VH-VL binders against Uncharacterized protein mtre-1 (mtre-1). Designs and how they scored, part 1

Scores and structures below are computed, not measured.

Target 1, 142 residues: Uncharacterized protein mtre-1 (mtre-1), of Caenorhabditis elegans (q09347)
Amino acid sequence: YHQYRELKCSTPTNSIRGGPDRAECHLVLKAEELETGRPVPTGLGCWQEDHDGEEREYCDIVCPKSHTVFISYIDQGHRACFNFITYQVEKRNDEHVLWRSGKCLNSTVNYRIGCKFDDPFETQFKSDNEIFAHLRARARRV
Below, numbering starts at 1 at the first letter of every chain, in headers, positions and changes, except where a header shows other numbers; antibody chains are not in Kabat numbers.
F, E and O stand for the ipSAE by ESMFold2-Fast, ESMFold2 and OpenDDE, each averaged over both directions (binder to target, target to binder). V2 = 0.75 x the mean of E and O + 0.25 x the DockQ between their complexes.
[cut] stands for letters that were removed.
Atom coordinates printed by the task and the answers are left out, and those that the model quotes come from them; centres of patches stay.

## First folded at step 1 (VH-VL)

Design g01 (framework fv_guselkumab)
Fold by ESMFold2-Fast, scan of step 1:
Structure g01 (fold): chain C 142 residues (1-142), chain A 120 residues (1-120), chain B 111 residues (1-111)
Amino acid sequence: as target 1 above (142 residues)
Amino acid sequence: EVQLVQSGAEVKKPGESLKISCKGSGYSFTSYWIGWVRQMPGKGLEWMGIIYPGDSDTRYSPSFQGQVTISADKSISTAYLQWSSLKASDTAMYYCARHEDYWGSYFDSWGQGTLVTVSS
Amino acid sequence: QSVLTQPPSVSGAPGQRVTISCTGSSSNIGAGYDVHWYQQLPGTAPKLLIYGNSNRPSGVPDRFSGSKSGTSASLAITGLQSEDEADYYCQSYDSSLSGYVFGGGTKLTVL
C-alpha cells in the first residue's frame, strides 16, 4: 500500500523567544494499493526504515528537542492503530518522530500532535544561534 | 466539578475603561487555556483570543489584536478581558471558555457570560 | 462573513432527521483540522455537543452525530425533539489566521 502524507502545523516553529512554542500538527495518512514495495518519500518529512525485521514509517515532527511531544488524539475509521504497538512518538537521533507499522500503515489516520515547551531552549542548547539553526533545519524537512 | 464563573453585567458609556473576569475552579487552572468569545446581540460567536495561565502565553484573533487586552492571575485562578476605551460597538455578551493545553482546538467548558452594554 | 459557512436556519418535525452543514476551505477543514459543534439554547451559554468531528461528550445523546468530508462537515440530529430547538455552531482552526474560527450559526426550529 502507498501512503499519501500531509503534515500541517498551526504554530510557526521558528520562534526562539516568547514563552511556550506550541504547535498543533495534523498528520493525515492515506493508503493506496501498490503491488510490492514503496519508494522512500521525499519532501514530506516521512521515510521508511526496517526495525528488527518490521517495516516502519517514520515522520519527522517539527518540535524542538527541549519540548515534549505527544499524541493527544487519533482519528481512525477502523481500529488499525494501537498505541505502543503499531504507532508511537519518540525522540530518535535527538529529533521527535512519529513511527507506525503493521496495519496502521495501510489505514487513513489523522494524528493530532502536541508540542509543548518543557524547558527554556537556552538550558538545552549552548546559544541562541544553535537554537535558531536547529529550528530552521527542522522546518526545512517538513 | 469544573466551573467558570464570570463577573456581573456592566453598563458603561463610550470612552470608559472596563475589565471583566472569569474565575476557574475544580481543575488545574494553569494547565488549560482560557479563551474569550464575543456574541453581539442577535449575532453569532466570534473568537477573540486565548491565554495559557501557566506562562501567560496570549494569542489574539487578528480582528481583536490591539482592541482588547487578555491577562490572567494564576494565584487566584482568574482570567481577564480589558478595554482601555469602550465603544458602542462593544455592546455584546462575552463568554470565557476552557480548552486543554495539548488539545487546544475545542472549548469543553463555558462561563455563564458577561453582558456589556455601552450606551450614552 | 464567517470563515465557516452554515445555513442560517433549518427546520423539521418531531421524530424526523435534520442535517446542518458547515463549509470551510483549504486553510481549515480542507487542511485536515477537526470540526467541533456547540449547542446554544435560548438564554444560555454554548455547550460542547460534538468534538473531533464525531465524538460525543458524556451526557450527549447518540441522536447527535458528526461527520467530515473534504472541506465540509455535517451535524445530523435524528429523532428530532422539541428540546433540540437551539442555535448550532461549528468551529475549527484556520492555519492562515493561526486561530479559531466559528460558523455563522444555524437556528433549528422544531415544527
Scores: ipSAE 0.000, ipTM 0.527, lowest interface PAE 13.7, mean pLDDT 74

Design g02 (framework fv_guselkumab)
Fold by ESMFold2-Fast, scan of step 1:
Structure g02 (fold): chain C 142 residues (1-142), chain A 121 residues (1-121), chain B 111 residues (1-111)
Amino acid sequence: as target 1 above (142 residues)
Amino acid sequence: EVQLVQSGAEVKKPGESLKISCKGSGYSFTNYWIGWVRQMPGKGLEWMGIIYPSDSYTRYSPSFQGQVTISADKSISTAYLQWSSLKASDTAMYYCARLEYDSSGYPFDYWGQGTLVTVSS
Amino acid sequence: QSVLTQPPSVSGAPGQRVTISCTGSSSNIGSGYDVHWYQQLPGTAPKLLIYGNTNRPSGVPDRFSGSKSGTSASLAITGLQSEDEADYYCQSYDSSLSGWVFGGGTKLTVL
């Protein structure tokens, strides 16, 4: 089962690297989800870490643990974003995170993140409501 | 002014049921998660679970899954923590607290005054 | 066992600086989750003292400050006063537990 959620991220222009300022990433939900009256995530928390002398920004990925994450789109205007070099999705403590570095940190970056169910037998019985509840629990709201 | 007001102290025997309450005021009750935190006598703080009152979605700590039930009645801005059968080991102070759900990492920003539950034979 | 480790006690004289450490692991602070600090005065409910590693709620004096590095965080109190005698708790989120975790607490004594 495939479930896609767009993630739109932005950082303040000229923010202090490694400082307290954080990027905010906003989930894009289907119209039906907005119309259910459930709270919609207004942001997804990101934080900064040093990795071998390079500053990286890590953002929570809002896919359930039994789902595989992939990035299907990066804004063509952000030419400094290269898979494995200045961004990647990786697994940390059985959860997925997106990290980015370099010139990718200093501009608005648009990602389309897909969530693919890992266990086709288990996931075919999960309701959209259960998935949405998981996304709500993971996302940080402003 | 944001306030969380909890029900009064309880003295119970093992095997009895109990339901304690936490009433929110001064904010939109349905739009904030409410968490429950236990503090055993002379010990530290333990997160038990949270509820989103608008749709009654709950999450429990693994240590408390199946031990307690968390619920809410949004018509009276009240959250509840319930035991079907109390044990002496449930003797503790129980706090409710509002969870700020934003990019600052989910702090508990306002706390109730606590409900002391004593279970003894 | 608490998931986040704090010293059980710390002490100082009035006017001094004290620091309370909070040590986590890769599944919580090391994963970049924010650290919050709570003050619990004797016989009272905890009160949010520091949130998001470094931020102070309105009404918290600037002599309280927080910091975070690697898998650890610290609460610093400068100009120590007798009314600072309290238990202090750090708190973060743990991805392996999918939940909120507290440190064991530190009792601050003003000599």
Scores: ipSAE 0.000, ipTM 0.517, lowest interface PAE 16.8, mean pLDDT 72

Design g03 (framework fv_guselkumab)
Fold by ESMFold2-Fast, scan of step 1:
Structure g03 (fold): chain C 142 residues (1-142), chain A 122 residues (1-122), chain B 111 residues (1-111)
Amino acid sequence: as target 1 above (142 residues)
Amino acid sequence: EVQLVQSGAEVKKPGESLKISCKGSGYSFSDYWIGWVRQMPGKGLEWMGIIYPGDSETRYSPSFQGQVTISADKSISTAYLQWSSLKASDTAMYYCARTYYDYSTGEAFDIWGQGTLVTVSS
Amino acid sequence: QSVLTQPPSVSGAPGQRVTISCTGSSSNIGAYYDVHWYQQLPGTAPKLLIYGNSNRPSGVPDRFSGSKSGTSASLAITGLQSEDEADYYCQSYDRSLSGSVFGGGTKLTVL
């Protein structure tokens, strides 16, 4: 999977192509060792993390739109779709720009046929800081 | 069933305009990027640029920025590569190819068109 | 030369193993951008052979494998067959150029 090193975030901004207001963050890729002791996905898949006694399932979901990566928190009660927050990563002048967006993605999505969003979704994470901490931890290298 | 079909060979004179096409079928055209790759006679592959037909976002190689225009019409599943004024140095085989994103920041071209030979002479 | 360096030619006998190298730098392969490989048979369009460093598309025999280490990648072909005669290209992304880059290509001859 992606190997991002630093996360830099700006204030929330409007989508220039429509859609809701969103936070804009930049991820910088560097060649370093991954942080020891952290679960690291090695391909499209899901993994579990403990957050204050709550087990949460995260899954990577791919959209064939360039540099679009979705980090999902899965509510296991929702079998028809992933109730998650999506982060779209785009390159701008060699920076990876990350936008937060709330969408429900059908669990049968295949990255070779495109991303589909079923229904509007409310934020599964209650804090942007929580998501960014998760992404920083995955990208961080020691 | 999934395929890209390009327009036929072209023979042009320097200064003429040209627009070649790449039509996708068998998949959701607006959900994949289409890239253009040049191969000069006896030479290797050169990436020219890409377009996402779903929103017409384009990205160009610095070497081709301002020299060509890439566009797409998602209603007919067709991407285009256009020159306003051809030069003899534009003589090459031009390929279109479909790309997808899979967590790397580099794009793999998984389906290729058959190529359009463009000859610019005299 | 090209940003990604490949040997211009490589050769082997039927049944043998050959490897084709693709050497980059800290702005591309060394920056953890994936490497993809393409096969171009004479007179045909390129075909995706390996994507994401080591994955094979459906229909590509397991005789073809890819690997990546540091600033370089390699394509290995085992059990060489005459129909493997082709040009092979590596591809990655270069942050300094803000775009995709191809290697110069390697002509494989099976003797």
Scores: ipSAE 0.006, ipTM 0.517, lowest interface PAE 13.5, mean pLDDT 67

Design g04 (framework fv_guselkumab; at its last look DockQ between E and O 0.07; V2 from the best seeds 0.00; counts 0 for: pae E 12.6 > 2, placed apart)
Fold by ESMFold2, look of step 2:
Structure g04 (fold): chain C 142 residues (1-142), chain A 122 residues (1-122), chain B 111 residues (1-111)
Amino acid sequence: as target 1 above (142 residues)
Amino acid sequence: EVQLVQSGAEVKKPGESLKISCKGSGYRFTSYWIGWVRQMPGKGLEWMGIIFPGDSYTRYSPSFQGQVTISADKSISTAYLQWSSLKASDTAMYYCARQGYEFTSWDYFDYWGQGTLVTVSS
Amino acid sequence: QSVLTQPPSVSGAPGQRVTISCTGSSSNIGAGYDVHWYQQLPGTAPKLLIYDNSNRPSGVPDRFSGSKSGTSASLAITGLQSEDEADYYCQSYDYSLSAYVFGGGTKLTVL
C-alpha cells in the first residue's frame, strides 16, 4: 500500500534568496504519485521545536505507521535547503515528520515524498476532515 | 583544481587540547559544506559533522555531539576540528571533505583532504 | 557493526567482474536516500567513485557502475585491473540516526 505527499514551502516571493521572511508550508495529500492531490491548509500540522539551541520547524507528513518513507524529489531555487543536512524526515513512534532548519526555514522549496504501509491508509483516516482534525490537534493552538 | 590541505600529524597525551585544520582552495570556499570523517586504525569511515563556512552553520552526528567542535574561518578558507580534552580513544585518522552540491546531489563528498593522523598515547 | 552492511572482502582475477553489495534498512536506503561509493587505495584518502546511485564523476572509467533497489545497492567492477585493489565504502543517510552513514567497507583483492 502506498501514499504520496508534496510539502510545498514558499516565502512571500519566489525570487528572494536567503531572504529575511519565513517560508510557510502546506502539505498536499496524494493517493497516486502523479495526481494533483488535495491541499492541506497552509501551516496546519507544522510547529517549532528547539533542538540543542537550533530552531527546527517540523511538519507532519501524514504517513502514520508507514514502514518506508522516502523523498523522491526536491525542487528549490537557491542553496539553503540541503537534502539530508538542513532538512530530513524523522520517525516519531508511528508518525513521520519532516523538519527544516537554518536558512532552509526562509527558503522556497518543494518536496515530493512517498510512503509505504502494511495496511491501507484508509484504515487510519476515513476522510480529509479526520486528517485535518488530527493535524489541528498536533498544533496545540486549538 | 580543488584542494583540501590538512594540518600535519599530531602526537598528544590524554587531556591535552588540539585543533586541526583543513584549508580549501581552487573553489568558492563559502559555497560548499565541509565535513569531517574519522577513521579509527584498521576500521571504516565515520561521519562526525559538517559546517557551511558561508554562515558557520554546523551540524554534528549525534555520536560526536559534545565531543568535538567544528568551526571555520572563511577569511582564510579554513575549517577546523578541535578537542578540549583528548582521550586515547581519539587516536585515528581525520579527514575533511567537501560536499559537491554543484552536481544533482547534495549528500556526497567529492573532494577529500589528505588526512591528519592524531595519536593519543596513554 | 556498521549501519550499512558490506561483505568484508571480495576477490577476482584480472579481466573478471565483481560486485560489492551494500545492504541497508527502511531508515536509510529503503527510505529512498541515494547511495554513493568511495574508493580508498592503500595509504590514501577516500575518493568519490559513484554518486547518486549510478553516476560517475569525470575520470572514473565506465568499468565501475552502481545501482540501487529496495533497501540495497550494488557496485559492479568489470575488466578488473590490479590498480582496482582497494577498500570500497558505500554511503547514505539514516533518518533514525540523523547521520550520514557508511558501510563497513569491502577489501577488493585482484588475484
Scores: ipSAE 0.007, ipTM 0.544, lowest interface PAE 12.6, mean pLDDT 84
Fold by ESMFold2-Fast, scan of step 1:
Structure g04 (fold): chain C 142 residues (1-142), chain A 122 residues (1-122), chain B 111 residues (1-111)
Amino acid sequence: as target 1 above (142 residues)
Amino acid sequence: EVQLVQSGAEVKKPGESLKISCKGSGYRFTSYWIGWVRQMPGKGLEWMGIIFPGDSYTRYSPSFQGQVTISADKSISTAYLQWSSLKASDTAMYYCARQGYEFTSWDYFDYWGQGTLVTVSS
Amino acid sequence: QSVLTQPPSVSGAPGQRVTISCTGSSSNIGAGYDVHWYQQLPGTAPKLLIYDNSNRPSGVPDRFSGSKSGTSASLAITGLQSEDEADYYCQSYDYSLSAYVFGGGTKLTVL
């Protein structure tokens, strides 16, 4: 018995330049989910797996296989979005499943308020914990 | 330039089937979405659904799911909206519209057909 | 009832400024989705007037402008002219409904 979170998806489009297909699923986090760091209602749809010494937390997210998954939060009417490095995407059973590592990775992430998803800008944040701390701080500003 | 040309007005009785068309020209038909929008007499605009002609992938508004069928024939650059059994409440102007796009934007309708008036009475 | 709320009518005199509001909710405009505006002249199909909140297509005069803040958007028309008399519709996307949504429309009367 698993609880699943359905992603809300945009309508796929084609780029004139043959750029990336704009087929996108948007996961809009609730304030509670930002606080817990899990993209599902508290206590429902996440589990841990061990992969060759790496501890991973998976959450059940239902998304058509043709879509790209983007994660965002709404702050004062603006969408704050961040790319997949905050969550990793694994394709499983014709669906996208989100996961994250408890291990800090030396990598660069992008986020902004009112963002466009192909924004090339990068932040100083290097880990999921830093990004979520920032987003939770914004969520508490109200 | 870019044009969407719709089929002519229809007068039907309840229970009859109907298929109306929207022909695109002046652009690559398989690279843009075609949406259908209903406007009941004296009322506002309602989105019904959308199709990507390149692979015939469709999405419907929840309000219209199961009430209509949207299809496309890319060999003749034409999209279709179809009813298996018309109701008096289907009386409306029906517009097709192309979904516009830019590298970092989407979800708006940049070119519209002239509309097809469907009257279902008696 | 429309998902996006517009006043049913607005009026102004030639040369004046009018503003048409479009009020949404947390599942559409408040979720950060862009707002687009369409002009429908009597007896004609709608025409794209503003896209992505504030951008104008080629051929749309600069006296038309759009803005978005919080859960609402606005269309401003300056230097009002008789040919602006039309119905105006806002449009966005609602993730809770998984649908494109339109406002109820605003009839602009030029006095």
Scores: ipSAE 0.005, ipTM 0.528, lowest interface PAE 11.9, mean pLDDT 74
Fold by OpenDDE, look of step 2:
Structure g04 (fold): chain C 142 residues (1-142), chain A 122 residues (1-122), chain B 111 residues (1-111)
Amino acid sequence: as target 1 above (142 residues)
Amino acid sequence: EVQLVQSGAEVKKPGESLKISCKGSGYRFTSYWIGWVRQMPGKGLEWMGIIFPGDSYTRYSPSFQGQVTISADKSISTAYLQWSSLKASDTAMYYCARQGYEFTSWDYFDYWGQGTLVTVSS
Amino acid sequence: QSVLTQPPSVSGAPGQRVTISCTGSSSNIGAGYDVHWYQQLPGTAPKLLIYDNSNRPSGVPDRFSGSKSGTSASLAITGLQSEDEADYYCQSYDYSLSAYVFGGGTKLTVL
């Protein structure tokens, strides 16, 4: 079973090049890779976290219990957003997150993410509202 | 070659308005951010704000928000820094600087104007 | 008062090696933002000396080198020359302030 996600991070100017503005990200839930998808309300699912002295922004990509998570596409953006030292998909317990750091935080970029499951994703959440509630609980911005 | 040429020194009194300029040449002016940096006498560099001449989008340092206005006229490749009412504490050297532009770089200033000295005294 | 902390002054004799430190925090250098260095000769505008931690623009001698580790950065000058006497500023970006930030500057005196 496959699900797709799109993490859309945008600066106010929608510049793919870096600038003084920090990008704001929101997640789009997709059943198919190329569909429009269902947007998650803004401000949900991302949080700031210090990792060994490095401040990162983490975003839940809502692929719990996925055995395979992959980036299928990265839209044009700052080169830092294509570098594993400034972004990465990370598994935490049975959940998956995408974190960014450094110059990638100030660039407009879209990540298209694929998630593979052993069971239908629909069995994990009863509704999008339940997903939103889950993401809302994670939100912790500075 | 890339050049930023700033307007000449200014001597003003408190309460007066002022607009200084920074003209870019040797590159596509509308494609690079232009920042303004203050340096008070004998002090360090302070970022004031930045503007993207392409669409005049502007950001200010929190310390300078509401204190100055940054603008640009892309038709003449010129950026501006202005005060509505100068204070003695505005006495300083003001530099415009172009933001560097590479795939891996954006947050530095690679070319600087020669500076504009602003003196405000009664 | 500067977001990045530099020693106010350093000195060295010609031919010596000197280092200038730049200490930030988790919201700038430690957040993955690069450090850049500027040289300001007396009575002149700042000039980009080092960008992206360790890169030298064209025309900058290899006597100048930069490094970054953790929340700090360092500028090293080897083979110190009299013309190196200047003020040196580190610069980065702070995401918590959404601002470009400079160090307080370091006056380098060549003895």
Scores: ipSAE 0.409, ipTM 0.815, lowest interface PAE 1.7, mean pLDDT 92
ESMFold2 (binder alone), look of step 2: mean pLDDT 94; pTM 0.957

Design g05 (framework fv_guselkumab)
Fold by ESMFold2-Fast, scan of step 1:
Structure g05 (fold): chain C 142 residues (1-142), chain A 123 residues (1-123), chain B 111 residues (1-111)
Amino acid sequence: as target 1 above (142 residues)
Amino acid sequence: EVQLVQSGAEVKKPGESLKISCKGSGYSFTTYWIGWVRQMPGKGLEWMGIIYPGDSDTRYSPSFQGQVTISADKSISTAYLQWSSLKASDTAMYYCARHSYTYLGEDYYFDYWGQGTLVTVSS
Amino acid sequence: QSVLTQPPSVSGAPGQRVTISCTGSSSNIGAGYEVHWYQQLPGTAPKLLIYYNSNRPSGVPDRFSGSKSGTSASLAITGLQSEDEADYYCQSYDSRLSGSVFGGGTKLTVL
């Protein structure tokens, strides 16, 4: 069975952005996760599946169905983040949400939290590989 | 490159209003939180609160909630700290500082500091 | 006392090693919140010295190091120099106060 990564999630009343109408899950990538390109430690939580002749990677990340997921990493001691990253949900059971690589959207809502980047992120990605390549490139900047 | 420049020293009487400023340059002002820290004469540092200039999300220390107003004008990359009615106990050095958050939103540090604004309140 | 406790003063001779402690509780350092350190030279604004327990910003010499264990953190300074004479502050977050907290500060005197 696949191991999973449980995210830290806020309720609407204790959102890290403030405001009673926001429910969020946060995944902070560690240096080793940036190196491997996976949102979980090597050997845990991710696997490959064939989907109509296309091999896709899935990761078992636990986040409530109705929450917005935010992905960030630490760059020289500062949290670097996107406005918004959404994993595509392909499967779900009662306890786990299976998150597939492949889709990252630029958000119309500003939820950037303490980012050290000079300009707003503009990111429409087609795969998690593009997201992690982008994050690794940024993390290697001075 | 990154610089925070604060307004000059102020001498005020009790009951007067005051608004001091902190202008950021050398970085994208709207993508970093700005915090305010008080240091009373001969005393240590006290965190007052923070603001995210991109959307004006503001959070205060319980000790300063309702005592001061923190605001920002992103069009001129400037954050403000304001009192509606000063007291003699407000006499202190006030620093602005840039910082970032972890995923919990609370575990942050101050990487660049302004030079400080001395506020003296006396009759 | 302060929420984070530091000794009011510490002294050492040039070339010696000095440690400055920062003692918290279950609502801050003991709850897993990270510890940061600042140096304030006389007449100047504070400067970031150590962040996230043990990381040094560019330009901070390796004579300065930080560590965290349980409810406490410490700043170690080796090879003391006269230029190190300053006030040092630790900082973390306290969940009961819902805010950032600083230690009371430690004045380092180089004998």
Scores: ipSAE 0.007, ipTM 0.517, lowest interface PAE 11.3, mean pLDDT 70

Design g06 (framework fv_guselkumab)
Fold by ESMFold2-Fast, scan of step 1:
Structure g06 (fold): chain C 142 residues (1-142), chain A 120 residues (1-120), chain B 111 residues (1-111)
Amino acid sequence: as target 1 above (142 residues)
Amino acid sequence: EVQLVQSGAEVKKPGESLKISCKGSGYSFTSYWIGWVRQMPGKGLEWMGIIYPDDSYTRYSPSFQGQVTISADKSISTAYLQWSSLKASDTAMYYCARGRTIYEDYFDLWGQGTLVTVSS
Amino acid sequence: QSVLTQPPSVSGAPGQRVTISCTGSSSDIGAGYDVHWYQQLPGTAPKLLIYGNSNRPSGVPDRFSGSKSGTSASLAITGLQSEDEADYYCQSYDSSLYGYVFGGGTKLTVL
């Protein structure tokens, strides 16, 4: 179970190759923790984790279109991984979420790390926590 | 200057093949998507398909899947729209347009258009 | 037939305000996808006029504004001028079609 706090993203979104050039990275992730201990995202994505005593930053952009544009950064002192992948997210009454994914835009970097999606496909996740775990696993692929 | 320049007007007969071009200049061609849009005489705009020139990934409108081929040659910053066998119903103005991202689903720069006339 | 519905024509006198509607469904505008607007002057290519529901590109006068609510969007033009005579197209994305969709276009006549 992960608890996501309201965190300010310091990672730049204006360095996406072939993507939007944003003036600032000003994203806040909010999550509600269910009685079962399972968090559900309620807002725009940016979160921090402690890894080996060092802070790591991860940003995802959640659009009102049931799209998630994923942007991952390992940290500012190391090589950044720019994954610009699009997922269409549909929520169901049983709390299952369907992913429909598309092409990676930063192909030179992302395809070298296996981030290529040739055709849209539909994938079901059992919780929003599984979605975030899935996105973070992709972000750390080197 | 940032621009898209399309090939000149074409007059063809039904059954002939055709390939028209769209050349980008003044920007990183491989960093943007190129879309193709049809406008039949006196009618509105129809999206046909889109390509990412860096790796030639394409997506087509269901209405145009199998009817046309979209390709790109990044060494000369040029995208193409091709028919193997033209029909009279292909008579239209064809525009190429630049897209920034797959989620910011708009076209910020347009070519001047290529008029294709198919008649006997 | 277009996926997004626009009135085929709209007219106004110089200096007046006109609005052009764009109506979608639950799979496009109703699903939260942004609406973008293009202006096509007679004999020319379309030009981006409004993107992301309400943003103006550099060089577009503030007389043009966009808004979105529910399954619909609208383009408002204030201080109407003769050079505004053009066809206007809305555009969004449709999840059931997995693609870009345009409105049928609205011909604006300045009387």
Scores: ipSAE 0.005, ipTM 0.520, lowest interface PAE 13.9, mean pLDDT 67

Design g07 (framework fv_guselkumab)
Fold by ESMFold2-Fast, scan of step 1:
Structure g07 (fold): chain C 142 residues (1-142), chain A 124 residues (1-124), chain B 111 residues (1-111)
Amino acid sequence: as target 1 above (142 residues)
Amino acid sequence: EVQLVQSGAEVKKPGESLKISCKGSGYIFTSYWIGWVRQMPGKGLEWMGIIYPGDSDTRYSPSFQGQVTISADKSISTAYLQWSSLKASDTAMYYCARLSGDYVYTEWSAFDIWGQGTLVTVSS
Amino acid sequence: QSVLTQPPSVSGAPGQRVTISCTGSSSNIGAGYGVHWYQQLPGTAPKLLIYGNSHRPSGVPDRFSGSKSGTSASLAITGLQSEDEADYYCQSYDTSLSGSVFGGGTKLTVL
C-alpha cells in the first residue's frame, strides 16, 4: 500500500487555529495512523520573504526530504491562484515548502499537498485527480 | 460576516414531505463541509450527516441513512435537508453548521459557524 | 448507542471552578481524533468553545480550557459567572461509525 499524507494550509482569515496574525498548515494522517492513537503532527508555520521583487509567503511542509511532494488539488471559489504562477511547492535547503504570491495571498484557499515515498518500483499515479480520489477513498473508510 | 441562515419554522402532518434550507454567506461555500444536527425537544445534539458542496460528496450517520436526504445547490450557496414522509418522531430543532476544515482533518476540524436552527413540528 | 459519556449535570457557585468530563473509547478519542466543545445557552444555537482538544476560538474567554488524556477529555471553567449557565457538549469522530459523535450533554447550573 502506497503511503500518503495530506497537508492543509489555511489563511489567517479562514483558519480559527491560525488567528489573524499568520496562516497555519497541518497534516492529515492516514486512518491507520490516527486509529493507533498517535499524536497528529503540529507546529507548522508560515513566513514572508521577497522573491525577485514580489512578496511570497512560505509554509513548511513536514515531509521527509527523500520523499516527493505534490499538490493534489486546491479548493477556491473565485479563481485567484494559478499553478506555477502564484503558488507551488518546492525544495529549499533540502526541505519542502509551499509558496504563495500575488492575489493568491488575499484569497481563502485550502491546499491539499501529498507526500509520497519516491520508490521507482511502486505504482505511480498519473494525475492529481487520481491522487485525490485515492486519498478521499481512504478517508471514507474512517 | 460569515453566517449560515436557515429557513423558517415548519408545522407539518405525518406523511407530508419537507425540504428545509441553510444558506451560507461571507465565505467560499464550495470549500467547506456543511453538517446537519438534530436536537429533539429537551434532548441532546445528534449528528445526521454532512455534505461537501463543491462535489456533493455526502456522508450520513447510520441512524439517518435512508431517512433523510442531504443536498446542496452551489450556485446559490444553499444546503438542504429533506424528508419524503415525515413522522411525529421527526419533531425537533434542526441545525446546519459549517466544518472549519476538511472532514479528513478530524483532529482540528470543528463546527465553527452554526445556523440559527429550524424548528420542525410534526403532529396530527 | 451513545459513544461519548458526559455527566448529565454539574453545578458550582460564582467564582468557583467546575470540570465537565467526556469519556470515549479506542474508536474515537482513544484513536487520536480531536475533541471539540460547544456551549448552548437557553434558546440559542450551539457555539464553538474549544476545538482540537485545547484551542480557543477568538472571542472565547481564557477561563474556558480543554484537555485530553487517553480515551477521555475535560472542559474546565474557572471564575464561574451566571451567564455560563448552559448545556455543554463534547464532540469527536468515531471510526466504527465513520462519522461525528456528540456527547449526551451536561447542564451547568450556577447556584
Scores: ipSAE 0.000, ipTM 0.531, lowest interface PAE 14.8, mean pLDDT 75

